# Designs tried in a protein design chat: VHH binders against q9ft69r177to353. Part 9

Target 1, 177 residues: q9ft69r177to353
Amino acid sequence: LSTWVAHKDCLVLAATGSGKSLCFQIPALLTGKVVVVISPLISLMHDQCLKLSRHKVSACFLGSGQLDNCIEEKAMQGMYQIIYVCPETVVRLIKPLQKLAKTHGIALFAIDEAHCVSKWGHDFRPHYRKLSVLRENFCASNLEFLEYDVPIMALTATATVNVQEDILESLHLSKET

## First folded at step 5 (VHH)

Design A6Y (framework vhh_7uia_1)
Fold by ESMFold2-Fast, scan of step 5:
Structure A6Y (fold): chain B 177 residues (1-177), chain A 121 residues (1-121)
Amino acid sequence: as target 1 above (177 residues)
Amino acid sequence: QLQLVETGGGLVKPGGSLRLSCVVSGFTFSYYAMAWVRQAPGKELEWVSSISDSGGRTYYEDSVKGRFTISTDNAKNTLYLQMSSLKPEDTAVYYCARYSRDWGYTSFDYWGQGTQVTVSS
């Protein structure tokens, strides 16, 4: 999270239950901008929204399993501080997210369970590799209203050197600290 | 006046079944989506299952899918969780919760007191 303050990408090695929600809540609180969290499973997104709800933080999840048919529109109108979304859904929402970045701002894209991008990892998921579109579509050189690239934070519990390199390369993260 | 009261918890052996009930009062039951949430000893809260306000859409955590069934009886203002093929890892305090309409069914505004389910040999 310290590297995010300097508008730099970061890779966070964080054990399960280590208080990851603080990494999302602080950027939203400091900037008043939206934090978008990419997560692999609906149940994980629902659990995270439940935890944040108890802390009185406005959060939602998008995609399959959502009971509110209007949630996607509400989220893109800036009604939630933290938006949880699966990889396939965030790829579909690039254009609405660009509008959200212009109207309310996006503080951070946080990619949870980032080891899912790696063929060397235990739980490879092909849609994670498509998340490189986040860097492509939310950089200052491509969007005139951005002063800085929207930072990307990749989080994983453990990763070998091969998995770490795969995460950095596949997600187009800056290798500078 | 608004309250959610869980019953039906208890001690069961692995492979057994239990039915949890949540009796609701003080609001129009059919206007709200509802959920079951559990907390195992020393662990975080875990979402188990959700049901839409119409009762027509249900969702389950992967580890309980095919074993648990969520349902409602609007005439009795009661939410149910039918649990079958119970495992020791299902041991937890089970809470019924009402989804808040303010944030598009992403958070809960009312909770029950919880009922203990223990699955032990």
Scores: ipSAE 0.013, ipTM 0.405, lowest interface PAE 7.6, mean pLDDT 79

Design A8G (framework vhh_7uia_1)
Fold by ESMFold2-Fast, scan of step 5:
Structure A8G (fold): chain B 177 residues (1-177), chain A 121 residues (1-121)
Amino acid sequence: as target 1 above (177 residues)
Amino acid sequence: QLQLVETGGGLVKPGGSLRLSCVVSGFTFSHYGMAWVRQAPGKELEWVSSISDSGGRTYYEDSVKGRFTISTDNAKNTLYLQMSSLKPEDTAVYYCARYSRDWGYTSFDYWGQGTQVTVSS
């Protein structure tokens, strides 16, 4: 595995099926703040929630396939240590997430399967390119009270140089930060 | 006492079909969401399919879409998984599970003993 860091953000190259869940669990447990994980597949999110529940970590998933009509409200009220969301859903939840960051804190935005931002990569997903709003809305500024400084971690199994550059550019994790 | 009992597993050739049944007792079946979860040899638990308490909403893991169908019979307190076009990759112990209402359907509070499905030539 390798890691690249810009600002407090990072890009992690990690094989599918590796111990990636520790990248989410450790920040949540160390800070007591919420970790938000963006994932393309509901089945992957569901599987991760099952795994985390066995380790006594409170986790939920939001979006299609969720049977609890109140889960989104509960998650935004800080009831879960780790929140899994589809890209479409997280973009819709920017304002509730800003409130969550104020009330409980957000330790990390983790973007799983980050190669999905790249048209040059396998399994391109257009909604992944909208995830730049996370940096745009959760970054400290001279008017700090209106913004939040939350690190972003992008994870992918493998990526060519072109795909890596697409990830950094599309998610605003560039060397210019 | 609360119980979930699975039946219907067995040995089947690739391309074959099986219907799994889960008979529940000790709770009102229609008040809970239900799921099928499987575990292949040497692998972790994998969610397969879910059905809402009304039976009106069903969800499937991508690899089983179009091949598996989840359904309920409330009068018999039974959950079904109709499996068709079975592949060797479907070989696993299949568990019937009840969603935990305490955690907003993000985990399960009760599981069956499991039924073995083996897809082999």
Scores: ipSAE 0.057, ipTM 0.504, lowest interface PAE 5.6, mean pLDDT 78

Design A8S (framework vhh_7uia_1)
Fold by ESMFold2-Fast, scan of step 5:
Structure A8S (fold): chain B 177 residues (1-177), chain A 121 residues (1-121)
Amino acid sequence: as target 1 above (177 residues)
Amino acid sequence: QLQLVETGGGLVKPGGSLRLSCVVSGFTFSHYSMAWVRQAPGKELEWVSSISDSGGRTYYEDSVKGRFTISTDNAKNTLYLQMSSLKPEDTAVYYCARYSRDWGYTSFDYWGQGTQVTVSS
């Protein structure tokens, strides 16, 4: 496990099964703000929600696999500490998420399986490249609008330099100078 | 009193089929969404499939889409999982579970005891 930081953003190298859920739980618990986790698979999001509920952490997942037709509205009203969402859905929810950041606060956007942004990786997913909108829509133009200044954490199990560089470039994260 | 009882598990060869049944008692079946969840040897619980309380919406884990079918028979208070084209990777204990309505379908409030499915030649 290693961390790289720039613009309050970071890249975390984390092996599968290394306890990545603590990276999401701790910011939510410490700040009382919502953590939004972008994940590629609905089944993985559902499994994470089941795991978190056993630890008394309120969590939900958003996407076509959700049986509660009101879940997106409830999530955007701040009912859940951790919101799992697929890339396609989070792009659609930018405006409701801006309202959530204003009313309850968003502590973190965590982009899980961030190697999916890279054509150098085995599991390239084109919607991951659209996640640059998170930086575009959730950065403060100045200190007065700090409620929109949300850090981004990218997590991946890959160790190659090419994948790491592609993640940084595609998500508009940059190396510290 | 309130019970979920699974049957239909067993040993089957790759490419075979099994139908799991979960008979429920002690609550109004049609008022609850239900799920099948499995646990492979040495692994954590994995969600497999869900069905809405109306039976009108079904969802599946990607690896089982096209092979598994979840259904309900309200008259029999029974949840089914029809499994076809079974693979060794489907070997697991399968649980039927009732969704908790209090937490937006992110947790289960009642579980069956599980039924073993073993896929091997």
Scores: ipSAE 0.014, ipTM 0.378, lowest interface PAE 7.8, mean pLDDT 76

Design A8T (framework vhh_7uia_1)
Fold by ESMFold2-Fast, scan of step 5:
Structure A8T (fold): chain B 177 residues (1-177), chain A 121 residues (1-121)
Amino acid sequence: as target 1 above (177 residues)
Amino acid sequence: QLQLVETGGGLVKPGGSLRLSCVVSGFTFSHYTMAWVRQAPGKELEWVSSISDSGGRTYYEDSVKGRFTISTDNAKNTLYLQMSSLKPEDTAVYYCARYSRDWGYTSFDYWGQGTQVTVSS
């Protein structure tokens, strides 16, 4: 796992199940701002939340497996340091997340299993391609409260050049060089 | 008083089956999401499976999918874990646990005492 870069997007090549929770914990603890993690699987989000609770980091998940509207409301009010969401759910929550960015701040959008945007991979998921809205709606030019665009971290276990290029293009991630 | 009591553990050969039971008392069983969590010797706690308060949604750790089945009997206030095709790596103490509502499924507020499952030839 690569270290998170505060003001810049990054692509992290990491094995599934590696210590990637540190990529989410450190930004949340250092900034006091919320980290939002987009994940395709309820089971994966669930396991990550349990791991985080061992470190006394408040976390929740939002998606088709979470029918308690109170959790979503509490999350949008800044009660959780790390919020796991399914791709379709985060697209629905753009406006509440903009309010969260004003009140508490969002340190990072982390897109887990980012290879799911790629038609060249065996686990293509069409909702992942809609995640480009995160850059569109959380840039400094669109939100007065932001000094910099909210960083986006894409994480994937696949290392092929075609998959990496598809990830960067589909998610509108910026390269510094 | 609120209690979770596990039974059904034991020694089984690889490829065998066991059914774990967790009898709960002191709360309305159908109002809570329940889980099975295990701990192998010298290892961290590992989430195994969960079942929603309605009993309609089930979730599994990848290594147990297709081999384990979680279910409930609301009339008996009992949570089950049916384990099949057991492997030596499934050897662990298995705990029944109730999710805390305050933490959005990130923590458990009540645990059973655990039941030992040993898979050995």
Scores: ipSAE 0.006, ipTM 0.259, lowest interface PAE 9.9, mean pLDDT 76

Design A8V (framework vhh_7uia_1)
Fold by ESMFold2-Fast, scan of step 5:
Structure A8V (fold): chain B 177 residues (1-177), chain A 121 residues (1-121)
Amino acid sequence: as target 1 above (177 residues)
Amino acid sequence: QLQLVETGGGLVKPGGSLRLSCVVSGFTFSHYVMAWVRQAPGKELEWVSSISDSGGRTYYEDSVKGRFTISTDNAKNTLYLQMSSLKPEDTAVYYCARYSRDWGYTSFDYWGQGTQVTVSS
């Protein structure tokens, strides 16, 4: 199952292993801008970087488990097409990411395992609720020097109506009234 | 040439322990970040643990933290993974891998052949 919401933000319902990575690989390759992928586990981020490197796509992960202290600096300078990051680390990096969006460009924030925002989901993680700062800090109205809004894509394998609504509300994505 | 050879796998009961060894040759061991990566039946490759070239920093997948310990013995050119409190979910082929410095330690340029770990009762 796949479902798209209004505006440039979207919610994608896609089974694990169904090719969800194409949803953010293609924007990176087509625009030449960076795609930032938020994931809950360092091992998931690492596994995706391994897979992408076999296809010659420049990717890195940031947060605990990164053994090269220079990778974060290189990533914020636009050296990688896809940056995997955990929620607590991306919240810490808001200002460097704003500079990256202004200089190199950010094509997309992809929030993988988005069901983690929901207290009604099977893997609730409090730090996921803090990801609303992405919408708050990466729209033109919040940044005078940013000339575009960075779209947010939320991805999850399956979700009940309550979990879907919680994802849209918690991440400040488009919500119809 | 460059070679990584894993040993120490086998069958173990839940709650048991195993120590995996990876003997490396053909490169200066202490100059590279090393890792253990596993592949469970029917699953994709999964990162397990990494150790810095100095041996001073270690990182673990959350599910193995507190149960697995990665270490090196530079004099023996050997990387170890001490596994304790093993669970059926730990059943996998375990690979020793060397990080690629060209990719900023996000991927591997050399892999061992793998060693099978089966946790069952």
Scores: ipSAE 0.013, ipTM 0.330, lowest interface PAE 8.3, mean pLDDT 76

Design A8Y (framework vhh_7uia_1)
Fold by ESMFold2-Fast, scan of step 5:
Structure A8Y (fold): chain B 177 residues (1-177), chain A 121 residues (1-121)
Amino acid sequence: as target 1 above (177 residues)
Amino acid sequence: QLQLVETGGGLVKPGGSLRLSCVVSGFTFSHYYMAWVRQAPGKELEWVSSISDSGGRTYYEDSVKGRFTISTDNAKNTLYLQMSSLKPEDTAVYYCARYSRDWGYTSFDYWGQGTQVTVSS
């Protein structure tokens, strides 16, 4: 695996199954703040929540197929250490997430399968390009209650230089060192 | 009264097949995600497979993918686990479990008593 870091943001290139879930668990454990993980499929998010529950880490997923009518409110009130959400849902939740950052803190936005933002590769997903709103809405300069920007971590198993550049540009990740 | 009752366990040789059933009563089966969880002798509980309320989405632990199939029959309030190509490592008590809505489908609020599956020659 290789890592690129600029400011608080980073791009992680790691093989599938190399323990990428530790990137989400460790920040939550160390800070006591919430980690929000953006993933493309409900099935992938559900599998991760089940595995995390075996390790006594509180986690939930938000989106289609969740029958708990109160799950979004519970999550936005800080009841879970790790929140899995699809791109289309997280865009809708920007304002509740700002309140969560203010009350409990958000340690990290982790964008899993970040190659989905790129038209250069297979599996392009249009909703991934909307995730630029995370940088636009979770900057310390715009939110007086934040001491620091909420960092964004983009993760993908493999990426060419063109895909890496597309990820950085499309998600508005800082190129500054 | 809410109950989950498992059947179908037994002794089978490596490479064999078994079908587990879980009959549910006391709640609307089609409104809940359901799961199979196992516990091998001297080990912790291990999640095996889950199915959505509609039966349209299924999830599997990596070691059982391609060998086990989870399904539901909502008309019969029954959850199934079809197990094939069984290995000695699959020896465990298998539990039927219902996901908790109160905890947002990250834990289970009701469990069956379990059914023993033993894979040996």
Scores: ipSAE 0.000, ipTM 0.201, lowest interface PAE 10.8, mean pLDDT 76

Design B2A (framework vhh_7uia_1)
Fold by ESMFold2-Fast, scan of step 5:
Structure B2A (fold): chain B 177 residues (1-177), chain A 121 residues (1-121)
Amino acid sequence: as target 1 above (177 residues)
Amino acid sequence: QLQLVETGGGLVKPGGSLRLSCVVSGFTFSHYAMAWVRQAPGKELEWVSSIADSGGRTYYEDSVKGRFTISTDNAKNTLYLQMSSLKPEDTAVYYCARYSRDWGYTSFDYWGQGTQVTVSS
């Protein structure tokens, strides 16, 4: 792993594989708080849930491909230790997530495949650029009186300098966070 | 006695087709969602496709969309995966799996033994 850390935020350069799941599992297990993982691919979210179930960690995914129509309500009520969600859905769920952070706590927002925020990346996705709202709504650096303050971790397997710069700028991650 | 037994695997050339079957016993599809999961040599488990309980909505991994079709036959207690336009990358052991009704269909509580699919010239 290669990690860049700015106070509570960090950018992680990590090859695709099971090692990334420890970045999500450890904060959830150590704090007893929820970890929210943003991912663009349903198959990746489902695969991660399969791995976590073998370790007896409660996990769910939200978005298209979910067979349980009530899963969003259950997740927002704190029933899962790790919540995988697509960018479009997490933007819509800001208010329920703020309540979740207050009632159960959110340990981390992990933005997987963070290169998707960059037009210089091989898989640009416009909704990734809207993820800056996570920093705006969950980080004390913007509002000192927030009762909750959630770190953001951006992860990508490989990124050029241009892609890394786009990730930091678009997600409002910085040294002085 | 709860069991899932896969059949239908084998050797097929690129562009060919295979139909995998999974005969279940000890439960019904009206109460459980089902999935196909595969594992290629030296790689991790990869979800392929899911079907909701009672033959509802189906979902597919992006690389198999349009090529694979998941279905159930309640009268025969059999789950199918119809595979078309097979590619060498589809080479894997294929498992049928039953979703746990806990955790909002995010985990499996029972698995079959697996059936080998090899796509080679």
Scores: ipSAE 0.011, ipTM 0.360, lowest interface PAE 9.0, mean pLDDT 75

Design B2T (framework vhh_7uia_1)
Fold by ESMFold2-Fast, scan of step 5:
Structure B2T (fold): chain B 177 residues (1-177), chain A 121 residues (1-121)
Amino acid sequence: as target 1 above (177 residues)
Amino acid sequence: QLQLVETGGGLVKPGGSLRLSCVVSGFTFSHYAMAWVRQAPGKELEWVSSITDSGGRTYYEDSVKGRFTISTDNAKNTLYLQMSSLKPEDTAVYYCARYSRDWGYTSFDYWGQGTQVTVSS
């Protein structure tokens, strides 16, 4: 149990439900910047977009299940406050996302179902380990227009100590506390 | 006037089947992607299935894959959800929904009133 702290990474143990939506809505509404949510399943992204639409937050999902061929370009132009994306797609979109960070700002990368990064957890997904590129490509040392690294929030409903340690190490999260 | 009307809900025993229908009026649904969304008692809205206007593709929530089939009949302006091998966990109000083009098919602009499906022995 921890809350999101501005400018710092965090690992959140969060049960599935409305509590996750607030973790994404609040940063977007407070900063006016885009929140990018990485999720493993199209159905989970769609469910989250339905919940957000009730709160009048502009949201989209990107990936092979997207029905509108133009949505990706609109998202990269800052037309959505919350962007849901699968790991494979976000890795492809690093350069457009860097431009989005410069033009509109990215408040947060939220990695949902973060236990998927761990070989010791249930439902291990190899593409989750590639998400270390988010830290590598969205830090102040690499992008001159950033005052600080784009924070990363890792969320999972359940994780053993070994899975938590694997999440922190594999995603290159800050270990300040 | 745009309207979506669901029918076909009811009480069924576990392992049974039901076919939900959604009759649309005021627009041609073959020009729009359509979805089925459900809400179980005390739970949040859950996306169930979608069908596209482009490419003729269908998508399903993992828990219903192989058990539910979404389809359309353009001549009748009707969207269907064929449900088989029903489980108590499928008990919910089922809504027909039209995807909004303005929001890149990530949200819905029109909904039906819903039809109750109860799976109980």
Scores: ipSAE 0.006, ipTM 0.305, lowest interface PAE 9.6, mean pLDDT 76

Design B2Y (framework vhh_7uia_1)
Fold by ESMFold2-Fast, scan of step 5:
Structure B2Y (fold): chain B 177 residues (1-177), chain A 121 residues (1-121)
Amino acid sequence: as target 1 above (177 residues)
Amino acid sequence: QLQLVETGGGLVKPGGSLRLSCVVSGFTFSHYAMAWVRQAPGKELEWVSSIYDSGGRTYYEDSVKGRFTISTDNAKNTLYLQMSSLKPEDTAVYYCARYSRDWGYTSFDYWGQGTQVTVSS
């Protein structure tokens, strides 16, 4: 794994299926706060939940593939250490997530397959560009109960310089000064 | 007793078809969601498809959508996975699994023994 860290945000180069759950487990365990992972595919979210359940980490996924209608409410009440969610669903859940940040805390927003924000990447997904709302709605200047902006971790298996720059710009990640 | 028993695996050529069956006992599909999960050699478990027959819902992993069909026959207590246009990448051990309602359909509480599907010439 290679990690770029500037301020609180980071860009991680990570192969699909290699050590990603450890990147989410450690922040959750260290802080006791919830980690929210944005993922493009229901299957990827389901696979990650299966891996985490083997390690006794409470995890769920939210989106059209979820068969339990009550999971979203339970997740927003802090019942899961790690919440996997698709981009369109997380945008809809901004207000419940702000309440979750106040009541239980959010340690991290992790944006998996972050190359999806880039038209120069191999799998551009337009709803990924809406994820800039995470920085806009979870900064200390906008929410008094936060001591600092909720960190954003962008993860991708591959990225050219142009894709990396597009990730940083599109997601409003903090740059090294 | 509660059991899930898979059959129907085998060797098939690329572009071929197979139908996997999972006979369940000790519960009914109307109260439980079911899934097919696969594991390729040296790889992690990968979710393939889910069905919640009581709710009339089916879901598929993108790479199998349009090629695989999950279904149940409640009278026979059997879950099926109809696989068509098979690719070498579909080579894996396929498991029938029952979702755990205690964990809100994010994990499984019972698994079959697995059935091997090999797609090659």
Scores: ipSAE 0.013, ipTM 0.354, lowest interface PAE 8.5, mean pLDDT 78

Design B3G (framework vhh_7uia_1)
Fold by ESMFold2-Fast, scan of step 5:
Structure B3G (fold): chain B 177 residues (1-177), chain A 121 residues (1-121)
Amino acid sequence: as target 1 above (177 residues)
Amino acid sequence: QLQLVETGGGLVKPGGSLRLSCVVSGFTFSHYAMAWVRQAPGKELEWVSSISGSGGRTYYEDSVKGRFTISTDNAKNTLYLQMSSLKPEDTAVYYCARYSRDWGYTSFDYWGQGTQVTVSS
């Protein structure tokens, strides 16, 4: 597990099976705010929710594969500490998420499997490139502050320079000098 | 009071088929979504498949899609998992589980005892 930090954004190199769920749990528990995790696969989101339920952490997943027709409304009303969501769904929920950030607070956007932004990887997913909207709507420059200024964490198990550069550029993550 | 009782596990050769059954009691079956979850030796719990209370919506883990079929029989209060084209990597203890509505169908509040499925030649 390696971490790269620039201002409030960071890129984490995390092998499969490492303690990456703690990266989501700790911010939620420390701040009492919601953590939003973007993930490409329904099964990964479901498995993570099962793991978290054993630790008494309230979690849900949104998007295809969800059987509760009311879950999006409950999640946007702050009923869950950790919200797993696919890229397509989070993009359409920007306005409800801004309200959630104002009412309950959002501690972190975590972009899991961030290598999916890279055309050079075997698991390229075009919708991951749309996640730059999180930076545009929830992150402020050094001299400007938004009411709901939220850090972004990108996580990936791949360590190639090309993939890392693609992640930083496609998600509009910045590095301080 | 609430019970989930599983049957149907066993030893099968690669390419074979098994049908798991889970008889439920103590609640209105059609009001709850149900799932099959498995745990392979030395591994963590893995979600396999889910079905809505109406039976109208089903979801599968990618590795079992096209090989497994989840279904319900409301008259018998029974959840089924029909498994075909079984592979050695399907070897696991299989649990039926009831989704918790309080957690928005993201976790389970009741589990069966588990039934062993072993796929080996």
Scores: ipSAE 0.012, ipTM 0.408, lowest interface PAE 7.8, mean pLDDT 76

Design B3T (framework vhh_7uia_1)
Fold by ESMFold2-Fast, scan of step 5:
Structure B3T (fold): chain B 177 residues (1-177), chain A 121 residues (1-121)
Amino acid sequence: as target 1 above (177 residues)
Amino acid sequence: QLQLVETGGGLVKPGGSLRLSCVVSGFTFSHYAMAWVRQAPGKELEWVSSISTSGGRTYYEDSVKGRFTISTDNAKNTLYLQMSSLKPEDTAVYYCARYSRDWGYTSFDYWGQGTQVTVSS
């Protein structure tokens, strides 16, 4: 598992079932700011929320399968330390997330199963390629209230050199990993 | 006292069916969303299915869609999971769980004791 670097992008190689949820909890706990986790499956997001609730970390997931009709509004008002969201939903929420970054702060965008961005990977998902909007819309040059670009952490269990390069390029991550 | 009591587990052959029941007491059943969560030996907890406060909406994990049906009987304060076309990979302890309203229905505050489902030949 690679070391996480504050205020810088990183690519983390984490085996399936490893302690990768700790990568999300630590930034939230250290900064008091919101961590946004992009994940491809509703069930995977639900399972992660169950783990986090046992550590008394406020967490929610956004997307189909959510039973609270007001959850999206509550999340954008800063009620949750960790927000799980699918790629298509996070793209729709850019403006509310910018407001959240101003009012409460966003510590990290974590892109789980980041190999989904690569056509050379086993689970290519087109919506993952749209996640470049996170860098584009959460940089200090675009938002005056940010001192640093909101860091992006890409996580994947396995990745060839081609997949790693696709992840870095498609998500506009820094060269440091 | 608040209780969730599960029944209906057992041994079944692949392709078979089972109906799990969870009888609830100590709170107004219709005011809470409910779920079924499972844990296979040596694996983490896995969400299976959820049902809204009025029973109006249901949600399923992809691997069980079309095979499992979650339902409620508010008059009996009972949550059901009808399981069909069972596979060996469905072998797990199944838990009935009540959603916590404080966490935006993303976590559970009360759980049943669990009921063992074993799918083998």
Scores: ipSAE 0.011, ipTM 0.312, lowest interface PAE 9.3, mean pLDDT 78

Design B3Y (framework vhh_7uia_1)
Fold by ESMFold2-Fast, scan of step 5:
Structure B3Y (fold): chain B 177 residues (1-177), chain A 121 residues (1-121)
Amino acid sequence: as target 1 above (177 residues)
Amino acid sequence: QLQLVETGGGLVKPGGSLRLSCVVSGFTFSHYAMAWVRQAPGKELEWVSSISYSGGRTYYEDSVKGRFTISTDNAKNTLYLQMSSLKPEDTAVYYCARYSRDWGYTSFDYWGQGTQVTVSS
């Protein structure tokens, strides 16, 4: 039952480098759908792609540091299992991502370093707050748009309650407590 | 028969400079983007800098920006890394690497053997 799977969001507390790649690899490998990872730094995206290549997982990154002008088009055509993208770029790509979700499927939006959304954190980045557009544009409003109903996973190493609450609030994730 | 050979490493004092060179053979150098990657003692591989196959675009890890300069000489099939204002934290084995076109320039398919750079007294 298609309507049964909706808003399976989660917040994951995990130290930098502590098995985060499995959170991205497993959904991609099990579903055959694309995983989109939002990351704040090109160097972090590049390092993650390097690690994933050792596991034979097709991955790319999109942003100012990409050396091939054709990668963005190939990514939007479903050529990569995991797509790393900076917040500024993903906001620009909402419509192509909606098409990708319809044609190939998007298993997950993973927001890495999610503490960047918080003004209480040490690394506040304003563009992270614009990531609420993912929920706004990839939530099924009725049955004909179920292919757009994509879960969001927020990942951060912080243990601060204020930061955790700011992440849930700013990204429009499910609130239980 | 594909080979990447690094030279230019050595011991240098803090604030000093070194130029690393990577001579490549067995492929058309001007068709591939290239990178420098380093590994400090006891740490994982860390991307340092990249250059497009045309040489027109360069990218740097934040900690080396303004201190390191990547360049190519396509006629000599050589990749360079000019390092200045070296810090003890730059101590690492430096690898020349060729980007894989199969991975959309997000990973490497060939590596050099590495050259040791030590920044110490």
Scores: ipSAE 0.012, ipTM 0.336, lowest interface PAE 9.0, mean pLDDT 75

